# VHH binders against Uncharacterized protein YNL108C, part 24

Target 1, 262 residues: Uncharacterized protein YNL108C, of Saccharomyces cerevisiae (p53929)
Amino acid sequence: AIENIYIARHGYRSNWLPKGPYPPPPTGIDNDVPLSEHGVEQAHELANYISKLDVKPEMIFSSPFYRCLETSKPTVEALKIPLYVDRGVGEWYKPDRPIIPEPATHEVMSKFFPSMISPDWEPSIIPSNKGETEEDIFERCHKFWPVFIDRVERKFPNVKTIMIVTHAATKSALGMNLLKFSSAKEPIDNKGTFIRNGSCAIDKFELVKGENESIPFEEREWKLTMNGNTSFLTNGEEMNWTFMNAFEAGSDADIKARRAAE
Key: E = the ipSAE of ESMFold2; O = the ipSAE of OpenDDE; V2 = 0.75 times the mean of E and O plus 0.25 times the DockQ between their complexes.

## First folded at step 11 (VHH; framework vhh_7pa5_2)

Design k5 (from k1 with S31R; at its last look DockQ between E and O 0.01; V2 from the best seeds 0.00; counts 0 for: pae O 9.3 > 2, grease 26.5 > 24.2, off the site)
Fold by ESMFold2, look of step 11:
Structure k5 (fold): chain B 262 residues (1-262), chain A 123 residues (1-123)
Amino acid sequence: as target 1 above (262 residues)
Amino acid sequence: QVQLVESGGGMVQPGGSLRLSCAASGFTFSRYWMSWVRRAPGKGPEWVSYISGSGGYTYYADSVKGRFTISRDNAKNTLYLQMNSLKPEDTALYYCAKGYSPWYRGSEYFDYWGQGTQVTVSS
């Protein structure tokens, strides 16, 4: 049974740098933006941090977008663990976009990440191709968890610890659902704390074991024991985002707003 | 089935201009970055220009920057290359291409190529 879940956001994107020209997506798919060199460095720092943990992930489930696979790669190599792609942890796009980005196929991704992506994993849920409201992504993540965990535990009954590599909005919605909050915009404590979603930030959720050791997933209780940790990153927390932000995380509008504020 | 059909080539004097077109079908055109690539007879392909799915981002090889302009019309599924101040060195078969980014060199920069359109710059 799964006892520990890490959830990490991808590293710093290439188009967040102040100056172009920015590299176009390796896949040729619009909005499938790769990491910057800085983001790749963050991914290596994350892998080094994870390699020193007492409780290590035994497998990774990644968003299909290129930057998430790039972020996962150093950890896969350091720990020699399998990686699967699940579209259910994919990016959040608002419904007013004229075109909702679509990720590369498994075949295309495998050309860029040879021998890294394990076969035979169906998406736990497929995000809407019409975009998602904040309520929609929260509901997507609500539906994701029971389907996903049931499949992980059936296919890998001896695995206790996993890591998900995803995007700021999805990371936050996944965590809030696991903690059984009713919306994406709630604080997690009486101090007004939110889940932290910096680039390469990592959460840890631990199963609260009770008197009964075997219960349905929906009845399990989870505790956030690491909130958006970035202590291992040379530059600390960068690009933190919450649903209180008016813009999609890391979008051009978000970046422009941040630069205008200094 | 992906199809790319180039047109607009021809013979032109040095300093002249040509406009190339590429009609695309068999895929969602607006979701992909598109390229122009050229090949002189007996030589390997040379990447010329690249444009984002929306058209908002464009990139050019140093040899053509300032002289060539890439554009696209997503309503017509058509890619364009406006070629100004043409030089004899621009003589080549020009291809419209779909696929992987030229920044990530590998055995398969592009999956699909058109048949090409010949551009000849000669006096």
Scores: ipSAE 0.286, ipTM 0.683, lowest interface PAE 4.2, mean pLDDT 89
Fold by OpenDDE, look of step 11:
Structure k5 (fold): chain B 262 residues (1-262), chain A 123 residues (1-123)
Amino acid sequence: as target 1 above (262 residues)
Amino acid sequence: QVQLVESGGGMVQPGGSLRLSCAASGFTFSRYWMSWVRRAPGKGPEWVSYISGSGGYTYYADSVKGRFTISRDNAKNTLYLQMNSLKPEDTALYYCAKGYSPWYRGSEYFDYWGQGTQVTVSS
């Protein structure tokens, strides 16, 4: 059975920089923006950090979006572990968004990331092309976990530790479901703590009950032992986002609001 | 019952080539990653290469990168290792293993091993 799950947000986006011009999405897909140089540096720092952990990921499951694959690449290279793409951990888009981006195909992404993406993995779940409410994304992640874990354990029975590279909203929703909360808008403790979702922030979840893979996923219990760790980043935590924010994570509106608050 | 049977080993001079084969049975071969692992005299086991179920993804140890090629024929349930530009330091017992393991975990995490095939590189 899977015993450890790391979940990381992608690095600092190119369009988060205070000044343009911003590079267009390499894939040509709206919102499929690349990392900034700073974001790439963060990805390397993350890889370095992970390479020093006692318990290291044995494989990575990444969002199909370019920035997540960029974030994953240094870790893949450092640990020499396989990477799969699962649309189930893709970005969150609200229904009122004018365009709901569809990620590039495996064929297209493989051109940008030669020999990095393993082709033999089907999506555990596919996000709605009509957008998702906050409830929808939470439910997506709820449905994602049992399907995903079952497939991983069946295909890779020797694997105990995995890493997911994803987006702020999805990271939150995934984690909150592991902790068996009813929504992603709740604090995880009585102190009002939230899961932290800075760029290249990493969470760790450890299995505390249900060590036998024959135990249904729903009956397993997880503990958050690392919450949005960014101690390994030179600049620390940047662009933290939670569902308590008024805007989509990383959106122009989000950036504008953050700048106004400074 | 899972069974892995290696073949193709032998003695070659430095710069020579060998092609190892591993016949697999007792499981759905195409579903699983497969690996080659070797044990040199006086040393612990080290992973050499592993390949995804479909064969679409491969990894190599730095020591063999550019010289060795891992491949598989899922229709024949067979794993291969083409070894070119062999060096004396490649001398080892080579094992076929079910699954894969990152370099930091070691060989103790593989499910099943074959009996091994001896590769000796000597002038």
Scores: ipSAE 0.008, ipTM 0.260, lowest interface PAE 9.3, mean pLDDT 90
ESMFold2 (binder alone), look of step 11: mean pLDDT 81; pTM 0.830

Design k6 (from k1 with S54R; at its last look DockQ between E and O 0.02; V2 from the best seeds 0.00; counts 0 for: pae E 10.6 > 2, grease 25.3 > 24.2, placed apart)
Fold by OpenDDE, look of step 11:
Structure k6 (fold): chain B 262 residues (1-262), chain A 123 residues (1-123)
Amino acid sequence: as target 1 above (262 residues)
Amino acid sequence: QVQLVESGGGMVQPGGSLRLSCAASGFTFSSYWMSWVRRAPGKGPEWVSYISGRGGYTYYADSVKGRFTISRDNAKNTLYLQMNSLKPEDTALYYCAKGYSPWYRGSEYFDYWGQGTQVTVSS
């Protein structure tokens, strides 16, 4: 059974920089923006941090979006571990968004990331092409976990530690589901703590109950042992986002609002 | 306005060492990743190494790992490449380039590069 799950947000996006011009999405897909140089540096810092952990991920499951694969790449190279793409951990888009981006195909992504993406992994779940409410994404992640973990454990029975690279909203929703909350908008403790989702922030979840893979996922219990760790980043935590924010994580509107608040 | 001028190339015997330098001007040097790229005769450009703007991270092609060291002095706007244990296979024109290749790709990801300095490893 899987015993440890790391979940990390992608690095600092190119379009988060205060001044343009911004590079176009390499894939040509709307919102599929690349990391900034700073983001790439963060990704390498993340890889360096991970490489020093006692419990290291044995494989990575990444969102199909370019920035997540870009974030994952240094870790893959450092640890020499396989990477799979799962659409189930893809970005969150609200229904009122004019365009709901679909990620690039495996073929297209493999062009940008030669030999990095392992084939033969079907999506555990596919996000709605009509967008998702806050409830929808939470439900998506809820449905994602049992399917995903079952598949991982069946295909890779000896793997104990995995890493997911994803987006702020999805990271939150995934984590909150692991902790068996009913919403992503709840604090995780009586102090009002939320899962932190800075750029390249990493969470760790440890299995505390249900060590036998024969135990259904729903009966397993997890503990958050690392919450949005960014201690290894030179600039610390940047662009933290929670569902308490008014806008989609990392969106132009989000950035605009943040700047206006400064 | 951007200029990159390489120096330090030459001819050395196998096992020898060279130190390349790249003087940068026309941009805020410390704000950019920098790279070394080489082109051997009859071959396409090969990414060698890159370093982050702050110098906190360095990366190397497998072919040069353990032998080459990239560094920078932001106060002097200079990029360096220390090359040890040189091999005949390292013979190439070495370019200093503004920017980085996030993946082992071609030179299209670099904004600017210099004219190059020739490194020849031969007995």
Scores: ipSAE 0.007, ipTM 0.316, lowest interface PAE 8.7, mean pLDDT 90
Fold by ESMFold2, look of step 11:
Structure k6 (fold): chain B 262 residues (1-262), chain A 123 residues (1-123)
Amino acid sequence: as target 1 above (262 residues)
Amino acid sequence: QVQLVESGGGMVQPGGSLRLSCAASGFTFSSYWMSWVRRAPGKGPEWVSYISGRGGYTYYADSVKGRFTISRDNAKNTLYLQMNSLKPEDTALYYCAKGYSPWYRGSEYFDYWGQGTQVTVSS
């Protein structure tokens, strides 16, 4: 039964660097951009941090996008744990796009990440191919959890701790759903705290002790015990994002807005 | 099944122009970066140009910068290469490719390619 869930955002993207030219996506899929060298360094720092935790993830579930697999790789190598891809933790795209990119296939991703992606895992939910409003991604993550956890617990009954590697919006929506909020735009406490979603930031959610672990997922209670931790990163928190931002996380518009505010 | 069919090649004198086309089918064309790759006789593949799915980003090999222009028409599922100021060194069999990226070792082999279209620049 799952007792601990880590959720991390991918590392710093190549197209967030102050100057180009930026590398095209390795898969050729729009928005499937790789990490910068800085982002790869963040991924290694994350793996080193995870290797020292008392409660370590026993498997990783990653978004199918290249940067999330790239972020996961040092942790897979350090811990020697399996990784599965689940489209349900994929990127958020707004509905105003004329076409929503679909992630690379298992065959294509296996070319870039040989021996890393375990077979025999179907997506818990497939994101809309028409884009998603803020309410739509929140609902996607709401539907994701019970389907996902049921399958994890049936297929891996001895696993207690997992890690999800995903994107800022999805990370926030997943966490807010675990905490039983009705919107991704709420603070999580009376102090005005929001889930932090910096590059390579990691959350930890723990099942509240004293409840029956066999109860339906929707009746379980979770507590956020680590909020977007970046203390292990050389440059600390970078590119934090919440649904209060006007633009898709890390998009060209978001970057331009951040630079204009300087 | 992914299919890429190149056309528009031919023989031209140095300084001339040609426009290559690539008809794509079997995938969501606008979601993928597309490339042109060429093979000169007796040589391995040489990446020529790359274009984003929406067409907003273009990249060129140094040997063709300023002379070649990659473009696409997503309504027609067609990729183009406008080749100006052609040189004898541009003589090659030209292929279009889906998702090929010359910057990453894992993508240095073609994922999907056609039979190509011959460009011959000779006086």
Scores: ipSAE 0.005, ipTM 0.379, lowest interface PAE 10.6, mean pLDDT 87
ESMFold2 (binder alone), look of step 11: mean pLDDT 81; pTM 0.822

Design k7 (from k1 with S31N S52T; at its last look DockQ between E and O 0.01; V2 from the best seeds 0.00; counts 0 for: pae O 12.3 > 2, grease 26.7 > 24.2, off the site)
Fold by ESMFold2, look of step 11:
Structure k7 (fold): chain B 262 residues (1-262), chain A 123 residues (1-123)
Amino acid sequence: as target 1 above (262 residues)
Amino acid sequence: QVQLVESGGGMVQPGGSLRLSCAASGFTFSNYWMSWVRRAPGKGPEWVSYITGSGGYTYYADSVKGRFTISRDNAKNTLYLQMNSLKPEDTALYYCAKGYSPWYRGSEYFDYWGQGTQVTVSS
C-alpha cells in the first residue's frame, strides 16, 4: 500500500526570465513552455536531494506538460525509476481563456523524452476542456485521489512511495485534499501556515492510518511532514504561489503583478 | 492531413516590401505557436519569427527585428509575415512551420513545413 507521497512543482519556467525572446514550446502547443536553464538546474538539484533521502520515491507520476517532464527527468535518470503520465495532475486554467490548452499526446511527448514515459497508464481524470474555477480544480483533485491510488495499488501492490510532479495550483489542491480540508484557501494549522508551492518545491505526505489496501482512500489519514521544501536549491524558494494570488500561477499576469509590487 | 501553403513571394528591389501568407489546414491552428523559417541559397534553415497561438506575443531574430512583423488570423487559419526594408541578405525560400523550436539544445525538430515561397531581393 502507498505510505509516502511526494508532490513537487515543476522548475523555473523559461518565460519567467526578465528578458526574452523566450523559446517557444518544444511541442508547439501554447502554454506548454519549457524550463529555463535555471529551472533545469533546479531539477538537477531536486534529483540530487531525492537521491539522498532515506525514503525514496519508487515511481513518478507526472503532469503531461513539457516542464513537468523536464523537471522529472533528472530524478528518473538518477534513481532509475519508472515514470507515468497522468492528465489528472495537469495544469489549472481559468474558464475565461478562449481556448484551454491541451497537453501533447503520448506519442509527441515520447519523441522529446525517449524511453522515459512508461506505457499502459490511462488518466485517472481528465481536466475540463472549458477551464476550471478554483472550486473546480479542488474538486478535480478530490476525485483524482481515490481513483488514482486504487489503480496504483492494484497495478503496483509492492510500491510504498511515489512522487507526483505537477503545477502550483494542482500541488496545493492535491495536498489540501489529502489533509481533508474543504478548500485550498485555508491555513493548515493555527499559526496560519499554508502549503508552500515554490518552483521545484517538494512536499512529503506520510500515512498515519489506513495501511491496509482494502481501506478506502477517504478513510485514510495523512500528515504533511515536509512542506514545500526548497532547502536544496541554490537560490532557495522562488515563485511561491497560493490560491490567495489573483492570477494563475506563473502566468504573464502573475509575473507582471509581482514586478509591479516590488 | 496537415497542410501549410505559403504564398506572397516575389522579386523586389532593396528597400521594398512583401507580405507573405501561410494557409493552414488539418489541425487546430490556434493551439500552436507558428513560425517563419528561411533558407538562403547554400545555407541551412534560419529561424525568422514566432507567434503565440493567440497572437498575443511575437518574437523575432535580431537580423529582422524592426523590419518584419509576424501576425495571424485564427478565424482564417492564416499566418502572415509583413517584410519591410528588404535587403539582399533576406533573399531566401521562406517556410511556414508548425512545432519548430530553435532554442532547444540539440533539437531541430519540425512537425511540418510548407513548400515555401521564394523571396528575391536584388538590384
Scores: ipSAE 0.006, ipTM 0.370, lowest interface PAE 9.9, mean pLDDT 87
Fold by OpenDDE, look of step 11:
Structure k7 (fold): chain B 262 residues (1-262), chain A 123 residues (1-123)
Amino acid sequence: as target 1 above (262 residues)
Amino acid sequence: QVQLVESGGGMVQPGGSLRLSCAASGFTFSNYWMSWVRRAPGKGPEWVSYITGSGGYTYYADSVKGRFTISRDNAKNTLYLQMNSLKPEDTALYYCAKGYSPWYRGSEYFDYWGQGTQVTVSS
C-alpha cells in the first residue's frame, strides 16, 4: 500500500515575472506557460531537497501541463524514477474563464520531454472542459484519489512512496481530501492554518491507518507531516495561494491583484 | 523462502556480450520489481537496472544505458540481463535483487539478492 504521498506545486511561472516579454507556451496551448529561469532553479532545488530525504518518492505523477513537467524533470533525472501523467491532477479553471485549456497530448509532450513520460497510464479522472467551481475541483480530487491509488497499488505493488506534481488549487484540494475535510476553504486546524502552496512548495502525507491495500481508500487515514515546505528554496516561499484568494492561482488577475497589494 | 540464483557470468573480451539469468523462487515473482546490481572490486554496490513486475517498463543506470537490456519471464520466474558492448569497467560481481533502487544508498533498498555471478571483461 502507498504509505507516503508528496505533493508539490510547480515552479515559478514565466508570466509571473514583473516584466515581459513572456515566452509563449511551447505547446501552443493557452495558459500552458513554461517556467521562468527562476522556476527552473526552484525545480532543481526541489530535486536536490528530495534527493536528500530519507523517504524518497519512487514514482512521480504529474499534471500534463508543461510547467509541471518542467518542475518534475530535475527530480526524475536525479532519482531516475518513472513519471506518469495523470490529467486528474491538472489545473483548476473556473467556469467563467473564456477559454478552458486542454493539455497537450502524450505525443506532443513527449517531444518536449523525450523519454521522461511513461506511457500507458489512463487518466484517473478528467477535469471538466466547461470549467470547475470550487466545489467541482474539490469533488474532482475526491473522486480522483480512490481511483488513482487503487490503480497505482495494483500496477505497482512494491511502491510505497509517490510524488504528485500539480497546481496550487489542485494541490490544496488533493491534500484537503486526504485529510478528510469537506472543503478546501477551511483551515486544517484551530489556529487557522491552511495548506501552503508556494511555487515548488511540497507537502507530505503519511498513512496512519489502513496499511493494508485491501482496505478501501476511504477507510484510510492520512496525516500532514509537511505543509508547503519551501525551506530548501533560496528565495523561500513565493506566490503562495489558497482558496481564500479571490482569483485563480497564478492567473493574470491574481498577479495583478498581488501587485496592487504591494 | 526467497531465493535468487544468478548464472551466465564469465570472462569476455572488450566489446563482447554476456547474458545473465536469475532464477527466482519463494515469492510471487510477477508482483515485484526486480533489479540487477553489481559490485566491482574495492567499490560499493552499483545499481545497474530494474524492471517493473509486468515487464512493461525498464530503467538503466547511465553507465549501462544503450548497452544493457533487462527483461523477465514471469512464467519461468526468471530475470535476464543482456549485456552488449562490454567494457573493462563492467567487471564486477552481478547480483539479482528483489526490488529496485533508482539511487545509490546501499543495499537497504533491496529485500533480497542472490550470491552473484562474476563478469570479467579483459583483453
Scores: ipSAE 0.000, ipTM 0.278, lowest interface PAE 12.3, mean pLDDT 90
ESMFold2 (binder alone), look of step 11: mean pLDDT 80; pTM 0.814

Design k8 (from k1 with Y59W; at its last look DockQ between E and O 0.02; V2 from the best seeds 0.00; counts 0 for: pae O 10.4 > 2, grease 28 > 24.2, placed apart)
Fold by ESMFold2, look of step 11:
Structure k8 (fold): chain B 262 residues (1-262), chain A 123 residues (1-123)
Amino acid sequence: as target 1 above (262 residues)
Amino acid sequence: QVQLVESGGGMVQPGGSLRLSCAASGFTFSSYWMSWVRRAPGKGPEWVSYISGSGGYTWYADSVKGRFTISRDNAKNTLYLQMNSLKPEDTALYYCAKGYSPWYRGSEYFDYWGQGTQVTVSS
């Protein structure tokens, strides 16, 4: 049964660099933005860090977006563990977009990541193709957990530790749901702490010791023991985002606002 | 079924202009970056230009920069290439393409191509 859950955000995106032109998405899908070279280096630093952890992930569940698979690749190679794609940990897009990007199919992504993506995993939930309010993505992640964990534990009963590679908003919403908060916009403690969501930042959630892991998922208690760790990255924390930000994480508007604010 | 149909080619004198069109169907056009690729006689494919789904980002090969302009009309599912100041070396079969970018970390796939439209620049 699952006792440890790591959740990481993808690395630094190519369109976060100061100047264009930016590379086209390898899949051709608009907004399926690849990592920059800097982001690929962050992914390697993350893999090196993970390879030295006492408690290592035994499998990865990744968002279907290209940048998340890119971020996962060095860890898959270093640990030689399986990776599955689950659309339920996909990107957050607000409803005011004229079109909501859909991720590439398994067939398409397998061309870019040969032998990396394991077959035979159904999505735990499919995000709305009409976009999501903040409440909608929080609810998506709420529904995701019991479906996802039940499937993982039924299919892989001996696995204790997994890693999810996802996006800033999804990472935060997943974590806040796991900690049983009703909102992603409030601090997680009385000291004003928020989940940290920098590029390649990694959380660790541990099942509270003494809990019977056979109890229903919704009754289990989890503790955040590593919050958005970036200590292994050469440049430390970059591009941290929370739901207090007015813009989608890493969007052109977010980048513009960050540059204006210094 | 994805379909891409190029048109607007022809013969033109050096210094002339042509506008190529590519009618797209069978997919959500605005969700994809699109490319123009050309193949000159006896040569392999050359990536001429690409454009983001919204049209906000464009790229041009050095050989055409400043002379060619890529654009799209998402309401009409149509991709365009305005070619000005044409040179004999622009003579080629021009294709529009949907799919994977060959420029990124070893990716070389365009899964869908049109039939091409011939551009011939000669005196």
Scores: ipSAE 0.175, ipTM 0.605, lowest interface PAE 5.0, mean pLDDT 88
Fold by OpenDDE, look of step 11:
Structure k8 (fold): chain B 262 residues (1-262), chain A 123 residues (1-123)
Amino acid sequence: as target 1 above (262 residues)
Amino acid sequence: QVQLVESGGGMVQPGGSLRLSCAASGFTFSSYWMSWVRRAPGKGPEWVSYISGSGGYTWYADSVKGRFTISRDNAKNTLYLQMNSLKPEDTALYYCAKGYSPWYRGSEYFDYWGQGTQVTVSS
């Protein structure tokens, strides 16, 4: 059974930089922006950090978006572990967004990331092409976990530690579901702590009950042992986002609001 | 106009050392990752090393790891490659390249590169 789950947000996006011009999405897909140089640096720092951990990921499951695959690549190279793409951990888009991006196909992504993406992995769940409410993304993640874990354990019965590379909203929703909260808008403790989702921030969840794979996922219990760790990043935590923010994570509106608050 | 001019190549005996330099102009040097790439006779280009704009991250090919050191002086717009413990297998034309390719394996695309400097390691 899976005993450890790391969940990381992608690195610093190119369009988060204060000045343009911004590179177009390599895939041509709206909002499928690449990492900035800084983001790539963060991804390498993340890989270095992970490579020093006692408990290392044995495989990565990444969002299909370009920035997540970029973030994953240094870790894949460092650890020489397989990477799979699962649409279930894809980006969160609100229904009122004019365009709901669909990620590039495996064929397209493989052109950008030769030999990095392992084939033969079906999506655990597919995000709605009409967008998702906050409740919808939470529910998506809720449905994602049992399907995903079952597939991983079935296909890889000896794997105990995995890593997911995803987006801020999805990272939060995934984690909050593991901790068996009812929403992603509530703190995880009485001190008002939230899951932190800085760029290349990494969470760790450890299984505390239900070590037998025969136990349904819903009956397993997890503990958050690392919350949005960014201690390994040269610049520390950047672009933290929670569901308490007014705008989609990393959106133009979010960036604009952040700048206005400065 | 972007210009990259390599220097410091030459002939050296096995075990010797060389220091390559690349003078960059025509762009904001500190804003870009830089790379060293080499091409040996009859072989395809090999990514040797690259460094982030700030210099905070460096990467080396396994073949040169522990022997080569990449560095940069952003104030001087110069990229360096210190090559120690040189081997005959290091004989190649060495290029300075602008930019970072996250897909260094199998990638032959660079935005800009220089004319190269020849490094020959022989007894």
Scores: ipSAE 0.007, ipTM 0.299, lowest interface PAE 10.4, mean pLDDT 89
ESMFold2 (binder alone), look of step 11: mean pLDDT 83; pTM 0.840

